# Designs tried in a protein design chat: VH-VL binders against Putative metal-binding protein TM_0123. Part 8

Target 1, 252 residues: Putative metal-binding protein TM_0123, of Thermotoga maritima (q9wxx7)
Amino acid sequence: NFGKTIVTTINPYYLIVSQLLGDTASVKLLVPPGANPHLFSLKPSDAKTLEEADLIVANGLGLEPYLEKYREKTVFVSDFIPALLLIDDNPHIWLDPFFLKYYIVPGLYQVLIEKFPEKQSEIKQKAEEIVSGLDTVIRDSFKALLPYTGKTVVMAHPSFTYFFKEFGLELITLSSGHEHSTSFSTIKEILRKKEQIVALFREPQQPAEILSSLEKELRMKSFVLDPLGVNGEKTIVELLRKNLSVIQEALK

## First folded at step 1 (VH-VL)

Design Z1 (framework fv_ozuriftamab)
Fold by ESMFold2-Fast, scan of step 1:
Structure Z1 (fold): chain C 252 residues (1-252), chain A 120 residues (1-120), chain B 106 residues (1-106)
Amino acid sequence: as target 1 above (252 residues)
Amino acid sequence: EVQLVQSGAEVKKPGESLRISCKGSGYTFTSYYMHWVRQAPGQGLEWMGGINPSGGSTGYNQKFKGRVTISADKSISTAYLQWSSLKASDTAMYYCARDLGYEYSWFDYWGQGTLVTVSS
Amino acid sequence: AIQLTQSPSSLSASVGDRVTITCSATSSVSYMHWYLQKPGQSPQLLIYDASNRATGVPDRFSGSGSGTDFTLKISRVEAEDVGVYYCQQRSSYPLTFGQGTKVEIK
């Protein structure tokens, strides 16, 4: 509606805030789910959108450096999460269903009822629906991943690090290696762990060939995990559930 | 003082792998994007792609997508450009350059360049 | 992709001459930047966002333009200005450069 406009930076927060508010306010998405949020550049129309926003919901942890000018009206979701639970400055906190259940959804709920006190009851009910959905995702994820506790998955980009860690799996990135500064060294390390590797994943925007060398060497097919919801997902629970389905397919 | 220091010149044969580096110093490495710009002998500048070292996310020029990998190690303030299989057409000067990641951003500092020669 | 065409491709000037370089885009560009690559050196920033001089760039350099047409001017060229000048747009990905304008001093 015309009263207030809320801008969310990335699609997962657009899904959460839209579900919490329904028709209560205009919710806008800044970075389309098909775009790379880490390399996002503001257009003049984007700057106008941010300038006119009553509230900006952002991830934090360096994902949105362009929001420095708008800090006073920006809520950084990462501020809801106890710092000791964060891994380095890995910003992919929205893919952890425990972070969503205990910190992100409750934190956004508090912010939004402050802005819309007349809608407190409706927003509370929607928050409880999201939490209930997250509980089913957590339960089903444990059921699917418990047999693979202590095993390793490989991705080109560490978007699902928090998710896999919650369920007892290690995530290694192909090109990342502060201890082994070359991808050649990283490939050797990965091959040393070949008996522990149970799945290879890439993201929609990455080239299909990004894991080709490992696919051939390990005789495994890679699958696509979607951290941002490029397929028209309508809720955060649906986004997590679709990714869990892909993980289950990869592990069989 | 801000400096971007690139690895030394390389002479390779077609089919070989290679990784070149760009080390940033004198600034907060994770506060700036790092880009790779190529210049073939006697030709102009061509953008290859970039990375946000804070999150590790990358973007590529379609011409180079799948042919090279851009990565960064924030613990040592270093960005990388890698080929799994070099071709003679990869012979060029490769520059790294930083920017803020906004639409209005510009390349304010450039590395000294790494000359890569690929020949039989 | 936005293609940038520079004119002229090369020029020879005498010290004290006015030099004008143009950059034409196939689509409207909100942000245009200019770089100078001196012989044997890395590119260096001259002008950002069409008209702003980078730190340390002399007043003799100026930029102007909007939409599809941008101009770089050197009011009184000096011997140290020899090199190749490039325009660059950042309005959309992929980022693109002009083909370059080679400036030689007599």
Scores: ipSAE 0.000, ipTM 0.378, lowest interface PAE 19.7, mean pLDDT 86

Design Z2 (framework fv_ozuriftamab)
Fold by ESMFold2-Fast, scan of step 1:
Structure Z2 (fold): chain C 252 residues (1-252), chain A 119 residues (1-119), chain B 106 residues (1-106)
Amino acid sequence: as target 1 above (252 residues)
Amino acid sequence: EVQLVQSGAEVKKPGESLRISCKGSGYTFTSYYMHWVRQAPGQGLEWMGGINPNSGGTGYNQKFKGRVTISADKSISTAYLQWSSLKASDTAMYYCARGSYDRYYFDYWGQGTLVTVSS
Amino acid sequence: AIQLTQSPSSLSASVGDRVTITCSATSSVSYMHWYLQKPGQSPQLLIYDASNRATGVPDRFSGSGSGTDFTLKISRVEAEDVGVYYCQQWSSYPLTFGQGTKVEIK
């Protein structure tokens, strides 16, 4: 049904929904992958896009407060995930390959076949393709990260918390949300655990110098992890694989 | 060698329909967005909209939404910009440009199609 | 929409001069790109993501900046650099360009 328009809020969901639907519907991305979705504010053109959407696919967990008036046509992906599995309402659920495999992709599949019942077989095939790809990411992630079980990773922002937790690593962050300042207690925790810290990561939108003091103190180089897909990734599996390759390089 | 080749110049009257084209070669057509950028006589560059040739998904600058249609035929690696009813204010040079999926920079541009609308 | 303002609107330079063009955005921009449109030609990409030179672009061209303020520099301008320079943002729709900076060579 070419006439329907689906709007996705952030790029990972744009990648998933576009792969599931192919040519079935127009899929639009609201927040560019280079923009910080936590700080995004609607412009008049964005509001018009949302008004005209037949379906909005959003993350939830407070990432899109501007969607309250569009609740009736919005699917919040976080609603697919058992609340027990969420960590302090951390919204970065799309980076967990287990959440993708068991909750997000199946949930989106169900929503989309109800909206496009005539395309059920095609969408099912695409969903199975994504799940198969996720299985290979999970397998390769276990292989790469098993030797680092119980170790600590430091990031400037807690975007990969769910990912690292799934593979037995602790993530400590310098800042969560609007504050860029690091608390004294966080610095003390990092220094206490310096023997366990195996990698430092920052995101593409963060200043290159954001981890400079820790790089010097820990004698480590930081690497760039990309939670949103700023390098032209075409699928969620490709996004996860590129990030895994960076993690593997950092751990060498 | 990546190349974008646009259709030739058009001279039209107000109210007439028009479709101009942009054919990509030397790359995988479905791997990049295709955008349309307008330049009125003596003016700067203005983004009109773009299309994902793989999905058919389009995005428009609200100023042009409903006034033009962007489409693509991936079987012949060609993108289109279409007007149902031209106005004198549509007189401009129209460029197609290949865009990255992530950063939306335009690394290759067509040679341009001059559209003149006069009574 | 994010509005981009370039400064100066026009300049005249002699071969070998350093040329500096600035682009100011009404709100923070994640990515800024720069283009050159030579007389009678299509625009061509010079710099993407604030500081990366496009393929085939001479190293005399450099870009810098973040947030709302971005700069394009030509360390030693050449006669072939004549044209109009445009900045372009990617942070939110619609994509927008600056008004252009005309560079003339004496």
Scores: ipSAE 0.000, ipTM 0.397, lowest interface PAE 17.4, mean pLDDT 87

Design Z3 (framework fv_ozuriftamab)
Fold by ESMFold2-Fast, scan of step 1:
Structure Z3 (fold): chain C 252 residues (1-252), chain A 121 residues (1-121), chain B 106 residues (1-106)
Amino acid sequence: as target 1 above (252 residues)
Amino acid sequence: EVQLVQSGAEVKKPGESLRISCKGSGYTFTGYYMHWVRQAPGQGLEWMGGINPNSGGTGYNQKFKGRVTISADKSISTAYLQWSSLKASDTAMYYCARELYSGYDWPFDYWGQGTLVTVSS
Amino acid sequence: AIQLTQSPSSLSASVGDRVTITCSATSSVSYMHWYLQKPGQSPQLLIYDASNRATGVPDRFSGSGSGTDFTLKISRVEAEDVGVYYCQQRSSYPLTFGQGTKVEIK
């Protein structure tokens, strides 16, 4: 009804903003869930979409360098999160249900009611629904992961670093360097800690064989965690619950 | 053993199109980003962009966006850098380099031997 | 973009000398890497993530630093160490390199 268009850069923010606004405005997704947001490049049609947008919702932390021209109408979600809670330049903040509950959803709610003050009550109700769903994810995650407190999980890419940290598990990635101590031979570190490694994870975009040597050495299968929602997930809560289900399966 | 083998030197005129290649071997091609790095004569290294060969997703240094196209064919473990219309200022050595699929935190651990592109009338 | 400035731009050393190269960033960098480009060759990884030596790199090479200031040291330079040294930040896109430090042996 208002004729306004909101552009979101990655699918998790598309899911959140779409749920908050319903039919209040047109919400568009810039980077498809199957595309790598770290290497995304604008096509001419994308540039037109950004130029015509009334608001752009982006992650920040270097994930969208192509948004410099559109800075004045862009909200960087990472700006909502206290800097002390961020790990180096790891941009995967949307996978932390506590960041979502306390910073991201409230921050987006505030931005959106400023733009649609006439819809404040409707947007508030939707924000409360998301927060309620996040509470159930947090509760179920604690229940599932409590037996594994202090244990280690391994991923090829550090997308779930914030998630596992919140629930008391160590995440080692083939490329993790949040301490300025990334080792090219992370396999030695992994094997040294093999007694406490409880799961191996890869992402949909990664080849199945990326962890094959570790699978053989540790006698474990790897499982697929989906940080962006490639399977048609409708809400951020559904995305987190599907990933939690995979984590629970891997820990058995 | 890991190797990145690039196509041979090219001599072109302004306005011509060109595609150069970088073939990976000895590793899982789709497990690594492939980056292109330019070095103009007597100058330093400049990142042009990269690609995830598994998804086809690309990223560019804005300075080169619209001037080049990066692509990959995972079935033959080869990445490409392409110009639709070369300029004399494109004269440079072009390197490919791989990075473990991790986004922001891994070095370029293996580099191709380079492809010299000379553009002159 | 994060701009990287190396110092010195060039130097001439005798075999056995200590060589120190610095790299200064315009904003905080989480991941800093160093590369060596020998004459007529492609760059090769030397140091990754500020202080870790790449496989096959002699222990005379060391790296240190955090935040905006990083240092590469060669404790006792050898003739084979001639070339241009580049720092590279991996904290944000676009990825950037320093302008290079040319090391020549007398």
Scores: ipSAE 0.000, ipTM 0.421, lowest interface PAE 17.5, mean pLDDT 86

Design Z4 (framework fv_ozuriftamab)
Fold by ESMFold2-Fast, scan of step 1:
Structure Z4 (fold): chain C 252 residues (1-252), chain A 122 residues (1-122), chain B 106 residues (1-106)
Amino acid sequence: as target 1 above (252 residues)
Amino acid sequence: EVQLVQSGAEVKKPGESLRISCKGSGYTFTSYYMHWVRQAPGQGLEWMGGINPSGGSTGYNQKFKGRVTISADKSISTAYLQWSSLKASDTAMYYCARDHYYGSGRYEFDYWGQGTLVTVSS
Amino acid sequence: AIQLTQSPSSLSASVGDRVTITCSATSSVSYMHWYLQKPGQSPQLLIYDASNRATGVPDRFSGSGSGTDFTLKISRVEAEDVGVYYCQQRSSYPLTFGQGTKVEIK
């Protein structure tokens, strides 16, 4: 059991699985937190890592198309979430603290105790610690965001769609350029709702100028939300708390 | 308004180095990814790799990894595809194409360069 | 890698004909795009994400499909529609294209 290696695809799952297992097993991260997952290509060393893994923990919903060969030893976290709760197969499920509390952490806990039955009590304690931390994030998110129910936030990329929906805010995702028909509808919606727009967000993985025109037009600064944890965050709760603090700063 | 303009045709010998370019205009260069797509004579399209010009991060098709280098110079809005040592099998039309950023689920090439024909013969 | 197979490999149509091109994937695809390469020109985007028409593309072009089977239709083909049509998937790396369908107009 001690010699088992678990590979996680993206950093949020690395943080969760590492916290659940502690020193019980080797946990490896496949895609660095600063990398764009859809430009990720397997190197020979990555393929070797996946081949030697005893378990692969992946998001699903199209985020890891290179895992088809390894499906028999891969757990797709999105399979834990009732399909009715998904929005257009948006893959950013790890940023929803309710999904984490009710589906993702319990699902990963179940998978891991089956592989490490001798560590069930330790893993259970760690899962309860994560859930307790998520409860405080949920509580503090309601306190911060309830006054903004019905207000609109604009993001270049829909990574926090599930998060903002949980707390009653509307999200408009800004599409790039006007050569695409969808861009006109989005711009019209932004202009129509400009009085209720309270914040603009972009991500570290996006080009810095993605919101420049909108910042100038609305006379608002954009703030950086971090969906993957590029600043050395050690737990999923810490990642969510850091993002909440940025949201609170943006809303002022 | 948006244009991708590629460098002109090249005729090279095996073993020679080569760098071809793709210059973007009419948009914010660092806000879009740039990809390279190859088309051998009389054949279909093949993805080679791409780059985020903002940070310089790259992704490659394993078939081409180590054989070519993709880079970008954001100060002149230009992406590059480079070979240290050309082979006859590198003879092809090379296209650059812009990636419309919509997050992890979107990967469409909305604008393409005119192509650079590279001929490698002894 | 996901292999994309197009059918037919070539066809000859008269102006006003309905043209149907299919693209079959070896594994389920979440995002399928279609491109047209006119003779001597660069490829151009026609359809993205299975069914969405790109800016400036006439409404005679439509796309459909999900999973492993996708279809591109031209309801009433015009002379300017001559070229090679390619499907392209985004669900697996490396990104792959179909072999192409050559459409000639009589």
Scores: ipSAE 0.005, ipTM 0.405, lowest interface PAE 15.8, mean pLDDT 85

Design Z5 (from Z1 with heavy chain S31D D99G L100T G101Y Y102D E103Y Y104L S105P W106E, light chain R90W L95Y; framework fv_ozuriftamab)
Fold by ESMFold2-Fast, scan of step 1:
Structure Z5 (fold): chain C 252 residues (1-252), chain A 120 residues (1-120), chain B 106 residues (1-106)
Amino acid sequence: as target 1 above (252 residues)
Amino acid sequence: EVQLVQSGAEVKKPGESLRISCKGSGYTFTDYYMHWVRQAPGQGLEWMGGINPSGGSTGYNQKFKGRVTISADKSISTAYLQWSSLKASDTAMYYCARGTYDYLPEFDYWGQGTLVTVSS
Amino acid sequence: AIQLTQSPSSLSASVGDRVTITCSATSSVSYMHWYLQKPGQSPQLLIYDASNRATGVPDRFSGSGSGTDFTLKISRVEAEDVGVYYCQQWSSYPYTFGQGTKVEIK
């Protein structure tokens, strides 16, 4: 534990911070990977965990409204990313390997070496390992997705918006965030672009039937993309690689 | 449980304005679409349009666009169908119906209906 | 707009009979739903997406079909099944209904 406690709000940041620090400090995850972070509510035990934290690592962009009173010890990862690169304040920035490589990992590295200056060389080495892994994901994603440039992917929830945009694919979502309603304009857009839709994705927390009507219309099977790492992935690179494999399977 | 309660029957003259309502209860109002379906006397069902109460976005059957306005007040979980000037041909039973999640709006719950009679 | 034509327009059945209702579309339809309107009541959802039974609907009701031709079957009709049955397509705007099939039980 080394006497200091770092709390991360969602699992992707837990994976990154844990890899950067190793056994240097106690790292705790606030929102379990199987829970929906958009619907998360603080319990008294959660508030105690936040109160006792020496540092809180959070996403920002409205994902954690309960952190207002803890703002002075919270790092919002979205603050590392130039605002001009954000799409309609979509909070799913951790799924963009370019954001991870150029902003998120370097930003977290700087924050953590200030807290643990005696571990600077060890943390630097771990950051370089993550960046190297991200380079392989970026390379392999380009190779896999370049043939599908300009094609459309449909998801129930806009978690992979940044990822697909980086590799030249359009993402249409049934709803904005974690809502049940779908706009009439979105329905029209899906129908107009029917011929260029190459894959359908849902998330582990969503019912299997959420895309059943669209599967029937397009005569396509939907696949599960995991934005949070519900299967015990150990690193952010492993999480991205698992999702890339699913995307490649869907595009076959 | 889930219930859609519509306003009472109306008897109007041509040229009069009218607004009828549909109040949802037993669910989160903004998580579902609300649609309006009419049934003229002795006739079948005809979709008029619908609204997403969360954002207020609407879609209309072009046959009714400009003749009616669909709106919703999410603070009181109520959807509305409004005419600025009624015609005798507007005589019908009007149903509200809840659209399910996803891009396919199956009408899973229906209101009891509001009978609108417009005499010439 | 896609027009839906139901056949027959009406039928009389005895309890225990098999009832078959068809719905034909003027162009290919990907989604077809079936509703029942009992006398004096609001419509209720029976079948969605051609073949899926709605919650609480007895298993004597089944749906099938694709393209332009869809079928609703009642394996053994009961007295409570009296009413008007409507098909509805969702493939393009506007959403359209068939003219209805009236089922009477003697």
Scores: ipSAE 0.000, ipTM 0.389, lowest interface PAE 16.5, mean pLDDT 86

Design Z6 (framework fv_ozuriftamab)
Fold by ESMFold2-Fast, scan of step 1:
Structure Z6 (fold): chain C 252 residues (1-252), chain A 123 residues (1-123), chain B 106 residues (1-106)
Amino acid sequence: as target 1 above (252 residues)
Amino acid sequence: EVQLVQSGAEVKKPGESLRISCKGSGYTFTSYDMHWVRQAPGQGLEWMGGINPSGGSTGYNQKFKGRVTISADKSISTAYLQWSSLKASDTAMYYCARSPWDSYGHLYAFDYWGQGTLVTVSS
Amino acid sequence: AIQLTQSPSSLSASVGDRVTITCSATSSVSYMHWYLQKPGQSPQLLIYDASNRATGVPDRFSGSGSGTDFTLKISRVEAEDVGVYYCQQRSSYPLTFGQGTKVEIK
């Protein structure tokens, strides 16, 4: 018996909101972790879920165009972040532990205590636990990545742009739309910067061979970074820690 | 709303130059690749090439490399396809199409298309 | 270049029929995209990366396959589904399309 239903669009927000609320309310995930959230298509059952929701938690920055009809009950997490900190409206803000600590978790906390004022103390405790966990991720990430300041990593998709920028690494992507690299120029830029390239990353939904030519040319193995948590991760901190572990392995 | 609006139909003679355009609106123009796809009368779709408007980097189908130039002007959110010397074999419908950059493996899935520009080249 | 062969090249169906279109590649590809071009219109994206429906596409459309063989299915064809269907691979340059399958509704 919860009384209210919260719908989250993507898995990282499902993990955060579920941890903040525990048993206080029903929390539902709209987009499966393995699906592309940008091209997600609403089924009739999804539309009914959104219509019945008391609150919808969404990323924003164009990730959920289907939510215009539900704007009155939707919180766009990107609205919590100062515009000056955003890079070309790149929507992958949930992978930045500083954005999570200073904007996303505090913003969600405020929204949820307004919805559940009788649970303010419990929700505050859970928010503080998440922030404490994020502090350890930030500390360990800084320690692990400091030796690689100014180095370059390559990804097929710019999901970790904010993360790598926070820790002083450059990101080249195979997907287009980035100021310094594109799908058409990536090979040329990689050849120019090959002495600075320290790791190659792909994502679970991408084909294993997507970086095969670069692996051969650079004599490096690619590793899998998971922006959405496809392996049953229980918290946002766990998701970030698993990715940090992969990054550390790639940089050895 | 996202729209790609192409320039109007063209009737040209062999040897003439031509530039056709594709104007994007309703989205951040520099965040998406723009591609050109041709369709000769009664034939299927053929990829010609594309451009990233942010950096100006281009890729071409080797069949068209050197015969056409793809460019973009990000200040007016417009991509171009240009011929220095048209041939009768260039008669076709030309589409521009957008490919999103914030993708999880749907790279080069053309989610929005222009209405097409019919180019007719005859004596 | 990877060549894509679609089968059949054309078909005629009645409303409510199940329609199956196949796409065969000359070498293994990771994923396949599918498009519909209705008469007099631009192509529109139906399926991306083998099996994902694009935004606004009805659930009667589904895609499957891997390696060299991919399939597009329409579970219950509607009159509005008339047009030419194209598969497209993204595994190597140049990007290539199949020859197209023309679907006509009686």
Scores: ipSAE 0.000, ipTM 0.452, lowest interface PAE 12.6, mean pLDDT 87

## First folded at step 4 (VH-VL)

Design A13 (from G4 with heavy chain Y57W; framework fv_guselkumab)
Fold by ESMFold2-Fast, scan of step 4:
Structure A13 (fold): chain C 252 residues (1-252), chain A 120 residues (1-120), chain B 111 residues (1-111)
Amino acid sequence: as target 1 above (252 residues)
Amino acid sequence: EVQLVQSGAEVKKPGESLKISCKGSGYSFTNYWIGWVRQMPGKGLEWMGIIDPSDSWTRYSPSFQGQVTISADKSISTAYLQWSSLKASDTAMYYCARLGEYSYDYFDYWGQGTLVTVSS
Amino acid sequence: QSVLTQPPSVSGAPGQRVTISCTGSSSNIGAGYDVHWYQQLPGTAPKLLIYGNSNRPSGVPDRFSGSKSGTSASLAITGLQSEDEADYYCQSYDSSLSGYVFGGGTKLTVL
């Protein structure tokens, strides 16, 4: 059993699958948490890792175009989520604690018990532990963010779109739907709403100066939200909690 | 077809005021922003500013803030670029251009240009 | 000088490939902002040639292609033809200036 290898594409799924399986199988991470997954390109050693994998766990929604030839052994986590709940082509579904609780963790649990039926009881207990942790994150997020319902946050990249929507905050990104570009219509919208803007966020993978003009115009500092877990977080719940603490700091 | 038609060439003296125009046709004028670009003789392109014709919101490059005024009259689908007091250094070709898809921030259609010559 | 740097001239023979560079900084191309390219034929207004780093508008031949890496972008022209003689300008957005920036322009001469 321990001879099987599971490859996960991004760190959040590495954290979830590793917690679900423990010592049951070897779990490998393809894209380091410090690298931008939208810009990731396979090197020869990565291709070998994917070819030797018994199962690949990937996000989907266009985040991993290099996985087309490995579809037969790949589970795309986005397939667990009802399509009507998805916003445009935004792939950052792992940052929504409701998606994690109701779709992602249960979906991964089902895939993994089919692969390891002899470990069903152990995997079930780990899944229940993650769901319990997510419930506390949801509770604490509502408590922290309820006073800011209807307020606006600005991000350079729309990684926390699903998260902020769940807790009643409007998210505006520098791009009018594109990760890399910006427009004056978006800047105009931000400046028109300046009285309701409560925080500016960027990510570790982005240049520090990405929000410099808005920081100056709004007289606000930006804070770093970490969608991938660059600081050695051990669980998805810990990743969400660390981001919540940064959000609370920004709102003070 | 989409078209931007600019007013004719102008010859002015330093200190005079001037207002040049850019008329859009073949599209919904208020759905697209209009930018102004300067090209001095033998030199490259310089972005001056932009206007949203739906509410006349403007943004200027730092080099042109306070030097010119951009305005628009949506009832006649026309954008304007105005100087209160021309300088010899304002001698240039002035282009208006339509901002394409807002997501990409590129200029998809350009006017033919208005040559402004300022000399005594 | 221009915020985006282009070589002032480039030359090639008919049928050859030429590349025009556009070098920016961390506040524009390096910050992830898209690069667009314009062609200005002698005595005419600029015309959109490439938008969003690599996309061609309808009517632009596939001989023209764009790419972006790090703080720089490139326009490649293959199978050079005499009608390609023109000035070429790159354009992006600069976050420190809060506005659009153009390269200084490159004059292409077909030998």
Scores: ipSAE 0.020, ipTM 0.560, lowest interface PAE 7.3, mean pLDDT 89

